VH-VL binders against q9yh85r1066to1250. Designs and how they scored, part 26

Target 1, 185 residues: q9yh85r1066to1250
Amino acid sequence: ASCIVSGYGHYLTFDGFSFDFQSSCALVLCTTIHGACERSDTFPTFTVTVTAKNEDRDTSLACVVKQVEVEVFNYYIVIHRAYKYTVMINNERLYLPLKLGQGKVNIFAFGFHIVVETDFGLKVVYDWKTFLSVTIPRSFQNLTYGLCGRYNGNPDDDLVAAGGTPRFGVTDFVQSWAKRDTFCR
Key: E = the ipSAE of ESMFold2; O = the ipSAE of OpenDDE; V2 = 0.75 times the mean of E and O plus 0.25 times the DockQ between their complexes.

## First folded at step 13 (VH-VL; framework fv_navenibart)

Design x2 (at its last look DockQ between E and O 0.70; V2 from the best seeds 0.00; counts 0 for: pae E 2.7 > 2)
Fold by ESMFold2, look of step 13:
Structure x2 (fold): chain C 185 residues (1-185), chain A 121 residues (1-121), chain B 107 residues (1-107)
Amino acid sequence: as target 1 above (185 residues)
Amino acid sequence: QVQLVQSGAEVKKPGSSVKVSCKASGYTFSSYFMSWVRQAPGQGLEWIGGIIPEFGYANYNAKFQGRVTITVDKSTTTAYMELSSLRSEDTAVYFCARESGRSYSYGMDVWGQGTTVTVSS
Amino acid sequence: DIQMTQSPSSLSASVGDRVTITCKASQSIDSYVAWYQQKPGKAPKFLIYAASSLQSGVPDRFSGSGSGTDFTLTISSLQPEDFATYFCQQSYDNPYTFGQGTKLEIK
């Protein structure tokens, strides 16, 4: 199953629900950590976060994917479009390709994309510009939350807020998955 | 033996379309980016676009966007490039070429033999 | 688009000569440059990747150098089979772009 973000503020969840939204905040796309309800030792845990930015010069595109963050195992991976062919790993900038943890995480360029893949089947594909996809195996059914939804075969319940309850509208749903900071409230 | 074999020459009228095939063999098809490059008579090389077979994601030179579609059939390890609304200036030799694997070089290391497309009245 | 400017556009040389072909990018592209050889009626042949790495099976009289914006292909002692057209190509950003080519002819 794949969840897709396009550079027009378009989102497609694992279960096929689509919505549009633009935000300057970092947004949680997919996480296996939602509240304190799961033991971290029973399944691999991860979080994928996206940050968008407006690019006013491109009349055909109003929004690009500026940054992608992947937290998995003991790695905090930051991919920023301004630093092509490199990534930050735990606050150290490194050139591609990378093999972390004896192959638990592989990060490499492929065509015009950067790929992050893990030994348990998480795949994050980003074109350094407007396209981002997150793919997870079937073993994560009912284990994920975020803008990519629940992965339970029902697109109608994908709008689960960060508090664990459904929201009435897209705006409330998206804002519940926003990472707040001084510049994003 | 790594090999890319393309379909045969085409003669087309303006306004029509052409679809060129590129059959790959001798390597793991899904692990290499597949590009399409053309060369007009007596001219240099021009990249048209490419596709990641594993993910099915295509990238296009903006010059051709709207007129070109690049696809793959993983079961037959074949890539396709379709160019529509043909004009006389589309007369060229069209090549498929693979780009190095995930952990190796950045360049088009294997090329097809080329397919001549002629657009004339 | 990143422009690749190749120099010279053509040159004449004799067997045994050392020749140098340069390629200049319109912006920094690190070392994301490949070099190709093309003979009439044939597909390009891959020679150099990552600006300076020699492809397997390519004679060691071929070498590449450079980073940033300035790149060079050198043939240290020309052989009869080396008379062809040479192209540089940037692999840094979409769209991939090629130099206009350097035609190397026998004098």
Scores: ipSAE 0.459, ipTM 0.775, lowest interface PAE 2.7, mean pLDDT 85
Fold by OpenDDE, look of step 13:
Structure x2 (fold): chain C 185 residues (1-185), chain A 121 residues (1-121), chain B 107 residues (1-107)
Amino acid sequence: as target 1 above (185 residues)
Amino acid sequence: QVQLVQSGAEVKKPGSSVKVSCKASGYTFSSYFMSWVRQAPGQGLEWIGGIIPEFGYANYNAKFQGRVTITVDKSTTTAYMELSSLRSEDTAVYFCARESGRSYSYGMDVWGQGTTVTVSS
Amino acid sequence: DIQMTQSPSSLSASVGDRVTITCKASQSIDSYVAWYQQKPGKAPKFLIYAASSLQSGVPDRFSGSGSGTDFTLTISSLQPEDFATYFCQQSYDNPYTFGQGTKLEIK
């Protein structure tokens, strides 16, 4: 299934729950790092984080993806809008295409998109602008947390905060997955 | 073998719409960006738009924004380009072309044979 | 949009000649340039990306060079079958844009 971030702050979870939100905070879209599920030990862990930028123009409010972070296999991958066709791998800037860990991670670009894919089926697609997609295999059902939801076929339980508690409001839900910093309070 | 086979020539009236198809075979359809490019008689090449087949996410040349729709049918490995509100200036040969970035080569390496679209009153 | 200014618009050369076609981008596009060959009534044929990626089946007499804004396609020794129109294309930014083309005629 795919989780989509598109347009002007539009989100679509793996289970088809849609919501709108605009924030300049780094937000955890999808993570398997949680102290809970027994099956998680049999699967690789990963975290996808997105940082958007709010733009208020004369006639429209736009939200663009500024940065995408992917943590997988001890690789810290940073894709920044300002540096097209390059990525930071553990704080080193490299040009595409790239194969990491003997092909465990494959990073390439085609069209106007960069793709990060892993050997276990994680796929992140980003257009350095407004479109971001996270795709994971069915085997990860009920193993994910974050804004992309639980991936269990039930969109009604997707609003689960970072602490594991269900939330009723989108704002509270999203804020719980925000990484606090000097620009995100 | 890898090939893109496009639909036949079209003759259209101004204001009408045309939908051109591009059947892909011989490769993994979803792994290549599919572009549409046109060429007016005696003129150069103009990029219309493209799509990631796996997600159906399309990018458009702003020049055609609002008039063009690019789609795919993954079950038949076919890409489509629909252009509406046709004008005489839309008379051209329309090409589909695949592109991949999995290698160090970025370019449209396989093209359809082209579809002639003639717009005349 | 990124403009690709191609020169010359037309060129006549003899078999065996060294031929160079130039493409200038309106802004820096790193090395994201592709070159195509098109013969009358046919679809464009992908030749080479940037300076190092010659497409399979393309003779090695074709080569590319350049970075930033200035790019060149070179045919080291022109052959009769090289009669065609050539196009450069940038893939750095949306929309993709092409040079206006160079028609190469054999003397």
Scores: ipSAE 0.635, ipTM 0.851, lowest interface PAE 1.0, mean pLDDT 92
ESMFold2 (binder alone), look of step 13: mean pLDDT 92; pTM 0.942

Design x3 (at its last look DockQ between E and O 0.72; V2 from the best seeds 0.00; counts 0 for: pae E 4.4 > 2)
Fold by OpenDDE, look of step 13:
Structure x3 (fold): chain C 185 residues (1-185), chain A 121 residues (1-121), chain B 107 residues (1-107)
Amino acid sequence: as target 1 above (185 residues)
Amino acid sequence: QVQLVQSGAEVKKPGSSVKVSCKASGYTFSSYFMSWVRQAPGQGLEWIGGIIPEFGYANYNAKFQGRVTITVDKSTTTAYMELSSLRSEDTAVYFCARESGRSYSWGMDVWGQGTTVTVSS
Amino acid sequence: DIQMTQSPSSLSASVGDRVTITCKASQSIDSYLAWYQQKPGKAPKFLIYYASSLQSGVPDRFSGSGSGTDFTLTISSLQPEDFATYFCQQSYDSPYTFGQGTKLEIK
């Protein structure tokens, strides 16, 4: 299934729950890290984080994806919109295409998109503008947390905050997954 | 042999729609970005849009936004470009072309033979 | 949109001549520039991306250079089969845009 972040702050979870939110904070889209996900012991762990930026336009407020972070296999991958067709791997800027860990992670450009794919089926697609998708195989059902939800076929339980508690409001839900920093409001 | 084979010539009335097909063979269809490019008589090349076959994610030239739809059928390795609300200015040869970003080279390395679309009253 | 301007729009040359075609982008496109050759009634043919290796089947007399906003395609020694129209194309940003073309004719 795929979790989608589209322009102007639109989110679609793995289970099809849609919500809108605009934030300059780094937000955890999907994570399987131990302590955050209960049943991830036999599966690879990963975390996808998105940082958006609000910008004024002539007729509307646009929300663009500024940065995408992928943590997997002890690789810290940073994709920034200002550095198109490059990535930061563990604080080193590299040009595409890239293969990490003898093919465990494959990073390449595909048209106007950058694609990060792993050997266990994680796929992150980003257009350096307003579109971001995270795709994971069915084997990860009930193993995910974050804004993308639980991936269990039930969109009604997708609003699970960091810490595992259900939330009723979108704002509170999203804020619970925010990483506070100097740019986070 | 790697090739892209497009559908035949079309003659359309203004206001109608046209759907051009591009059958891919000889390579892994989902591994290449598929673009659509047109060329009016005696004119240059104009990019219409493109699609990632594996994901179905399409990009469009804003000039055509709202009038063009690009799709793929992975089971038949065929890409489609549908253009609606046709006008005389849409008269052109339409090409499909594959592109890969998996190497250090970006370009449309394989093209279809072209499909002539004529819009006239 | 990124505007691509080729120069000249047309030129006449003789077999054996050295020919240079220029492509200028309205903003920096880094190295994301491709060159195509098109003959009448045919689809464009991919020649070279930036200054990298030529596409398979493209003669060594073709070469590309440049970066940022200014790019050139050079044919070191023009052959009879090289008379055609040439296009540059940027792939740095959406939408893809092409130069208006350079028609290379026999003198």
Scores: ipSAE 0.540, ipTM 0.831, lowest interface PAE 1.2, mean pLDDT 91
Fold by ESMFold2, look of step 13:
Structure x3 (fold): chain C 185 residues (1-185), chain A 121 residues (1-121), chain B 107 residues (1-107)
Amino acid sequence: as target 1 above (185 residues)
Amino acid sequence: QVQLVQSGAEVKKPGSSVKVSCKASGYTFSSYFMSWVRQAPGQGLEWIGGIIPEFGYANYNAKFQGRVTITVDKSTTTAYMELSSLRSEDTAVYFCARESGRSYSWGMDVWGQGTTVTVSS
Amino acid sequence: DIQMTQSPSSLSASVGDRVTITCKASQSIDSYLAWYQQKPGKAPKFLIYYASSLQSGVPDRFSGSGSGTDFTLTISSLQPEDFATYFCQQSYDSPYTFGQGTKLEIK
């Protein structure tokens, strides 16, 4: 299944629910870590976070994806559009391509995209501009939270706030997945 | 033995569409970005768009957004470019060209022979 | 879009001459620049990638240099088969863009 972020703040969840929201906050797109007690001894844990920015001074124009963060296998991967063809890995900037942990994580350029792939099937594709996709295998059904929803075949429960509380409004849902910042929201 | 072989010449009327094929052989099709580039008579080269065959994600030059569709069929190792709402200024030779997808973007190392599309009323 | 400006638009030269063609980008493209040779009625032929790396099978009389915004293609001793049109192309950002070409003719 794939979850998509595109220009103008368009989101499409794993289960096919579509919504629009524009925010400058870092937003949790997909995580296997829900609440402080989520245990992951049978499958890998990860979190994908997206940060958008309005590149134009006109509020009616498309937002860009400024930064993508992938946390997996004790790697903290930061992809920022201003530093093309590089990534930060655990606070060290490295040039593509990269093979981490004997192939547990592969990071490479492909056309106008950067791709992060893991050995368990997580795939993050980002065009350095406005398009971001997160793909996960079927084995993660019912195991994910965030703006991409629950991956359980039911788009009606995709709007689960951080900490597991259902939300029926898009604004409250998105804000619950925002990482707080003094200047965002 | 790396080859890109394109479909034959087309003559089209304004307002119609054209679909050009590009058959790849001699390499791992999914490992290379596939671009489409055109050249009007006596003119330079213009990038139309391209596609990541492994993932099916296409990028388009904004000039053509909304009237071009680029697709692939991995089972036949064939890329397609369909351009709609044709105008006389779309008369050109259309090329497919590949670029390595597992490294930095380095340019297009293998090109098809070109497909001449003529748009006239 | 990143504009690529080639100069000259055309030049005449004799076999054995050293020829230099320039290409200027409207913004930094690091070294993500390629050079192509095109003969009439044919597809472009890939010559140089990453500003200065020679494609396999290309004669070593061809060389490229530059980074950032200013790039050159040099043919150190012109051969009869080198008379063609030459294009630069940036591969740094979408859309890919080409210079308008330099036609190299026999004097």
Scores: ipSAE 0.265, ipTM 0.704, lowest interface PAE 4.4, mean pLDDT 83
ESMFold2 (binder alone), look of step 13: mean pLDDT 92; pTM 0.941

Design x4 (at its last look DockQ between E and O 0.46; V2 from the best seeds 0.00; counts 0 for: pae E 4.4 > 2, grease 19.2 > 18.9)
Fold by ESMFold2, look of step 13:
Structure x4 (fold): chain C 185 residues (1-185), chain A 121 residues (1-121), chain B 107 residues (1-107)
Amino acid sequence: as target 1 above (185 residues)
Amino acid sequence: QVQLVQSGAEVKKPGSSVKVSCKASGGTFSSYFMSWVRQAPGQGLEWIGGIIPEFGYANYNAKFQGRVTITVDKSTTTAYMELSSLRSEDTAVYFCARESGRSYSWGMDVWGQGTTVTVSS
Amino acid sequence: DIQMTQSPSSLSASVGDRVTITCKASQSIYSYVAWYQQKPGKAPKFLIYAASSLQSGVPDRFSGSGSGTDFTLTISSLQPEDFATYFCQQSYDSPYTFGQGTKLEIK
């Protein structure tokens, strides 16, 4: 299953629910971490976070994916559009390609995209501009939260807020997955 | 060796659509970044867009505004480009081309033979 | 979009001549430049990638150089089969863009 972020703040969940929302906050797109209650050891844990902006600082684009963060295993991976073909790994900037943990995480260029793959089937594809996809294997059905939804075949229950409570509107749902800071509204 | 074979020439009226196919043989289709490039008579080359077959979503040159759709059929190792709302300015030879993936973007090393599309009233 | 400006737009040369074609990008594209040869009625042929790396099967009289914004394709001793149109292309950012082409004609 794939979850898509595209230009102008367009989101498509794993289950096919689509919505529009523009935010400059870092937003949790997909996570396997169950709120504050537990951290399971029965499956790999990860979090993918996206940061957009209303306009590219150097162009007239209305909404662009500025940064993608992937937290997986012992790696904190930061991909920022201003630093093409490099990534931060645990606060160190490195050139592609990268093979982390003897192949647990592979990061490489593919055309004008960057790809992050894990040995358990997580795949993140980013074009350094407006397109981002997150693909997970079906073994993660019912195990994911975030803007990409629950991956349970039902788009009507994708709007589960951080902390596990359902929300009735897109705005409240998105804001609940926001990582707030001094520049986030 | 890798080969790309395109569908035959088309003559179209303004306002109609055209769909060009590009069948790949040899190599591993999932490893390609498939691009479409056109060339008007006596003119240079213009990139239309591209697709990675594995994820199925395409990237487009904004100049085509949303009247282009690029797709793949992995079972037949075929890429497609459909251009709608045709204008006489769309008269061109349309090429498919590939980059071999899992590396930096180096350029398109294999090209199809081209498909001539003529748009006339 | 990154603009690629080729010069000259055309040139005439004799077999055996050394020929130089230049391409300038509107911003730094590091070494993400490819060069193509195109003969009338045919698809472009891939010559050079990464600004200076020669594609397999391309004669070694072809060479490329440059980084940043300024790039050069050189043919050290022109052969009859080299009369064609040449294009540079940046592969740094979407959309891919090409120079306008340089038509190389026999004198």
Scores: ipSAE 0.327, ipTM 0.734, lowest interface PAE 4.4, mean pLDDT 84
Fold by OpenDDE, look of step 13:
Structure x4 (fold): chain C 185 residues (1-185), chain A 121 residues (1-121), chain B 107 residues (1-107)
Amino acid sequence: as target 1 above (185 residues)
Amino acid sequence: QVQLVQSGAEVKKPGSSVKVSCKASGGTFSSYFMSWVRQAPGQGLEWIGGIIPEFGYANYNAKFQGRVTITVDKSTTTAYMELSSLRSEDTAVYFCARESGRSYSWGMDVWGQGTTVTVSS
Amino acid sequence: DIQMTQSPSSLSASVGDRVTITCKASQSIYSYVAWYQQKPGKAPKFLIYAASSLQSGVPDRFSGSGSGTDFTLTISSLQPEDFATYFCQQSYDSPYTFGQGTKLEIK
């Protein structure tokens, strides 16, 4: 299934729940790093984080994806919109295409998109502007947390805040997955 | 061998719509960026838009925004380009072309044979 | 949009000649340029990306060079089958844009 982030703060979870939110905070879109599931030990762990920025364009407010972070296999991958066709791997800027860990992670670009794919089926697609997609295999059902939801076929339980508590409000839900820093209080 | 086979020539009236198809065979389909490019008689090449079949996310040349729709049918490995509100200046040969980025080379490496679209009253 | 200004628009040459076609981008596109060959009634054929990546089946008499805004396609020794129209294309930013083309004719 795919989780989608589009250019005006639109989110679509793995289970088809849609919501709108605009924030300049780094948000955990999808992560498997959460205790309490024995099954998770049999699967690789990963985290996808997205940072958006609100921009005024003409008479409309647009939300662009500024940065995408992917943590997988002890690689910290940073994709920034200002540096097309390049990525930061563990704080080193490299040019595409790239193969990491003997092919465990492949990073390449085609058209206007960069793709990060892993050998276990994680796929992140980003257009350096307004589109971001995270795709994972069905084997990860009930193993995911974050804004993309639980991936269990039930969109009604997708609003699970960090820590595992159900939330009813979108704002509270999204804010719980925000990484706090100087620019995100 | 990888091939892109397009639909046949079209003759259309101004104001009507045309939908051109591009069927891929002999290789993968979803993992490529599929572009549509046109060429008016005796003129250069103009990029219309493109799509990643796997995700169905399309990019358009702003010149055609609102008038063109690019779609795919993954089950038949076919891409489509629909252009509405046709004008005489839309008369051209329309090409589909695929692009990959898995190597150190970026370009449209496989092209369809082209579809002639003639718009005349 | 990024404009690709290709020159010359037309060129007459003889078999064995060294031929150079240039493209200038309206802004820096780094090395994201592709070159195509097109013969009458046919689809464009992908030749080379940037300065190093010849497409499979393309003779090594074709070469590319340049970075930033100025790019060149060179045919070291023109062959009869090379008479065609050539196009440059930038793939750095949307929309993709092409040079206006260079028609290479036999002298």
Scores: ipSAE 0.709, ipTM 0.875, lowest interface PAE 0.9, mean pLDDT 92
ESMFold2 (binder alone), look of step 13: mean pLDDT 90; pTM 0.931

Design x5 (at its last look DockQ between E and O 0.59; V2 from the best seeds 0.00; counts 0 for: pae E 2.9 > 2)
Fold by ESMFold2, look of step 13:
Structure x5 (fold): chain C 185 residues (1-185), chain A 121 residues (1-121), chain B 107 residues (1-107)
Amino acid sequence: as target 1 above (185 residues)
Amino acid sequence: QVQLVQSGAEVKKPGSSVKVSCKASGYTFSSYFMSWVRQAPGQGLEWIGGIIPEFGYANYNAKFQGRVTITVDKSTTTAYMELSSLRSEDTAVYFCARESGRSYPWGMDVWGQGTTVTVSS
Amino acid sequence: DIQMTQSPSSLSASVGDRVTITCKASQSIDSYVAWYQQKPGKAPKFLIYAASSLQSGVPDRFSGSGSGTDFTLTISSLQPEDFATYFCQQSYDSPYTFGQGTKLEIK
């Protein structure tokens, strides 16, 4: 299953639900960590976060994907469009390709894309501009939350807020998955 | 032994569609980005788009967005490019070309022989 | 889109000459430039990648240089088989774009 972000603020969840929203906040696309009961002992845990920005002077143009963050195992991976073909790993900037943890995480260029893949089947593909894809294996059904939804075959329940309650409005749903900081209030 | 072999020449009417195939052999198909490039008679080269075969993700030149579809069949190691709503300006030789996928974007190292598409009424 | 402008559009030269073809990008593209040779009726042949690296099987009389916006392909001693059209291509950003070509003809 794949979850897609495009530069027009378009989102397509794992279950095929689509919605539009524009935000400059960092947003949690997909996480296996929701609530206090989530544990890593049984299955791999990860979080993928996207940050978008409207970098064009013309307001009719779509937002770009500015930054992608992947937290997996003991790695905090930051991919920023201004630093093509490099990534920040645990606050250290490194050149591609990278093989982390004896192959548990591989990060490499693929043409004009960057790919992050893990040994358990998480794949993140980003074109440094407007397109971001997150792919997870079927073993993560009912284990994911975030803007990419629940991955349970039902697109109608994909709008689950970060607090664990259903949200009916797209705005409330998206903002519930926003990471708050000094630049996102 | 690395080869890209394309389908034969096509003659089409304006408004129709064409689908060109590109059969890859001699390498791990999924490890390379597959691009499509065209060349009108006496003209330069124009990138149409490309696809990551392992993931099925296609990227297109905006000039062709909405008229072109690029796909792959991994089981036959074949890439396809379909161009719709053909115009006389689409008359060109269409090439498939591969690029190393697990490296920086260095360029297209192996090209197909080209497929001539002629659009005339 | 990133424009690639080649100079000259055509060039006449003799066997043994040193030939230089230039390519200018409309913005900085680091070293993400490839060079191709194309003969009439044939597909392009990959010559140079990363602005200056020679593709395997390409004669060492071919060389590339440049970074940023200005790039050069040089043939140090022209051979009869080198008469062709040459293209630069940027791979820094989508869409990939090519120079308009430089036709190298025998004098």
Scores: ipSAE 0.422, ipTM 0.748, lowest interface PAE 2.9, mean pLDDT 84
Fold by OpenDDE, look of step 13:
Structure x5 (fold): chain C 185 residues (1-185), chain A 121 residues (1-121), chain B 107 residues (1-107)
Amino acid sequence: as target 1 above (185 residues)
Amino acid sequence: QVQLVQSGAEVKKPGSSVKVSCKASGYTFSSYFMSWVRQAPGQGLEWIGGIIPEFGYANYNAKFQGRVTITVDKSTTTAYMELSSLRSEDTAVYFCARESGRSYPWGMDVWGQGTTVTVSS
Amino acid sequence: DIQMTQSPSSLSASVGDRVTITCKASQSIDSYVAWYQQKPGKAPKFLIYAASSLQSGVPDRFSGSGSGTDFTLTISSLQPEDFATYFCQQSYDSPYTFGQGTKLEIK
């Protein structure tokens, strides 16, 4: 299944729950790192984080994906909008295409998109503008947390906060997955 | 043998729609970006749009936004380009072309033979 | 959109000549340029990407250079089969855009 982030602050979870939110905070889209997940020991762990920028244009408010972060295996991958066709791997800037860990992670351009794919089926697609998608295999059902939801076929339980508590409001839900910093209070 | 085979020539009336097909063979269909490019008589090349076959994510030239739809059928390894509200200026040869970013060189390395679309009253 | 201004529009040369075609981008596109050859009634043929990435089967007499906004395709020694129309293309940003083309004719 795929989780989608559009350029107008639109989110679509793995289970088809849609919501709108605009924030300049780094937000955890999808993560398997959770202490309550018993099956996580049999699967690779990963975290996908997105940072958007709100832009006020003459006719409409637009949301641009500024940065995408992928943590998988021992790699911290940073994709920044300003550095098209390059990535930061553990704080080192490299040009595409890239193979990491004997092919465990492949990073390449696909048309106007950058693709990060792993040998266990994680795929992150980003167009350096407004579109971002995270795709994971069915084997990860009920193993994920974050804005992309639980991936269990039930969109009604997707609003689960970082602490594991169900939330009723989108704002509270999204804010719980925000990484606080100097620009995100 | 790697090849792209397009559908035959089309003659259309203004206001109608045309759908051109591009059958891919000899390679992994989902591993290459598929672009559509047209060329009016005696003119240069114009990029219409493209699609990632694996995901079905399409990109369009804003010039054609709202009139063009690019799709794929992975089961038949065929890409499609549909252009609606045809006008005389749409008269051109339409090409499909594959492109890979997995390895250098980057570019449209395999092209279809082209499909002539003529729009006339 | 990024505009690719190609020059000259046409060029007459003889076999054995050194030929240079230029493409100028309206903004910096790093090195994301491809070159194509097209003969009448045929689809374009991919030649080279950037400065050193020749497509398989393309003769070594073809070379690319440039970075930023100015790019050049060079044919070191023109052969009879090289008379055709050539196009540059930027792949830096959507939409893909092409130069107007350069028709290389026999003198």
Scores: ipSAE 0.749, ipTM 0.885, lowest interface PAE 0.8, mean pLDDT 92
ESMFold2 (binder alone), look of step 13: mean pLDDT 92; pTM 0.944

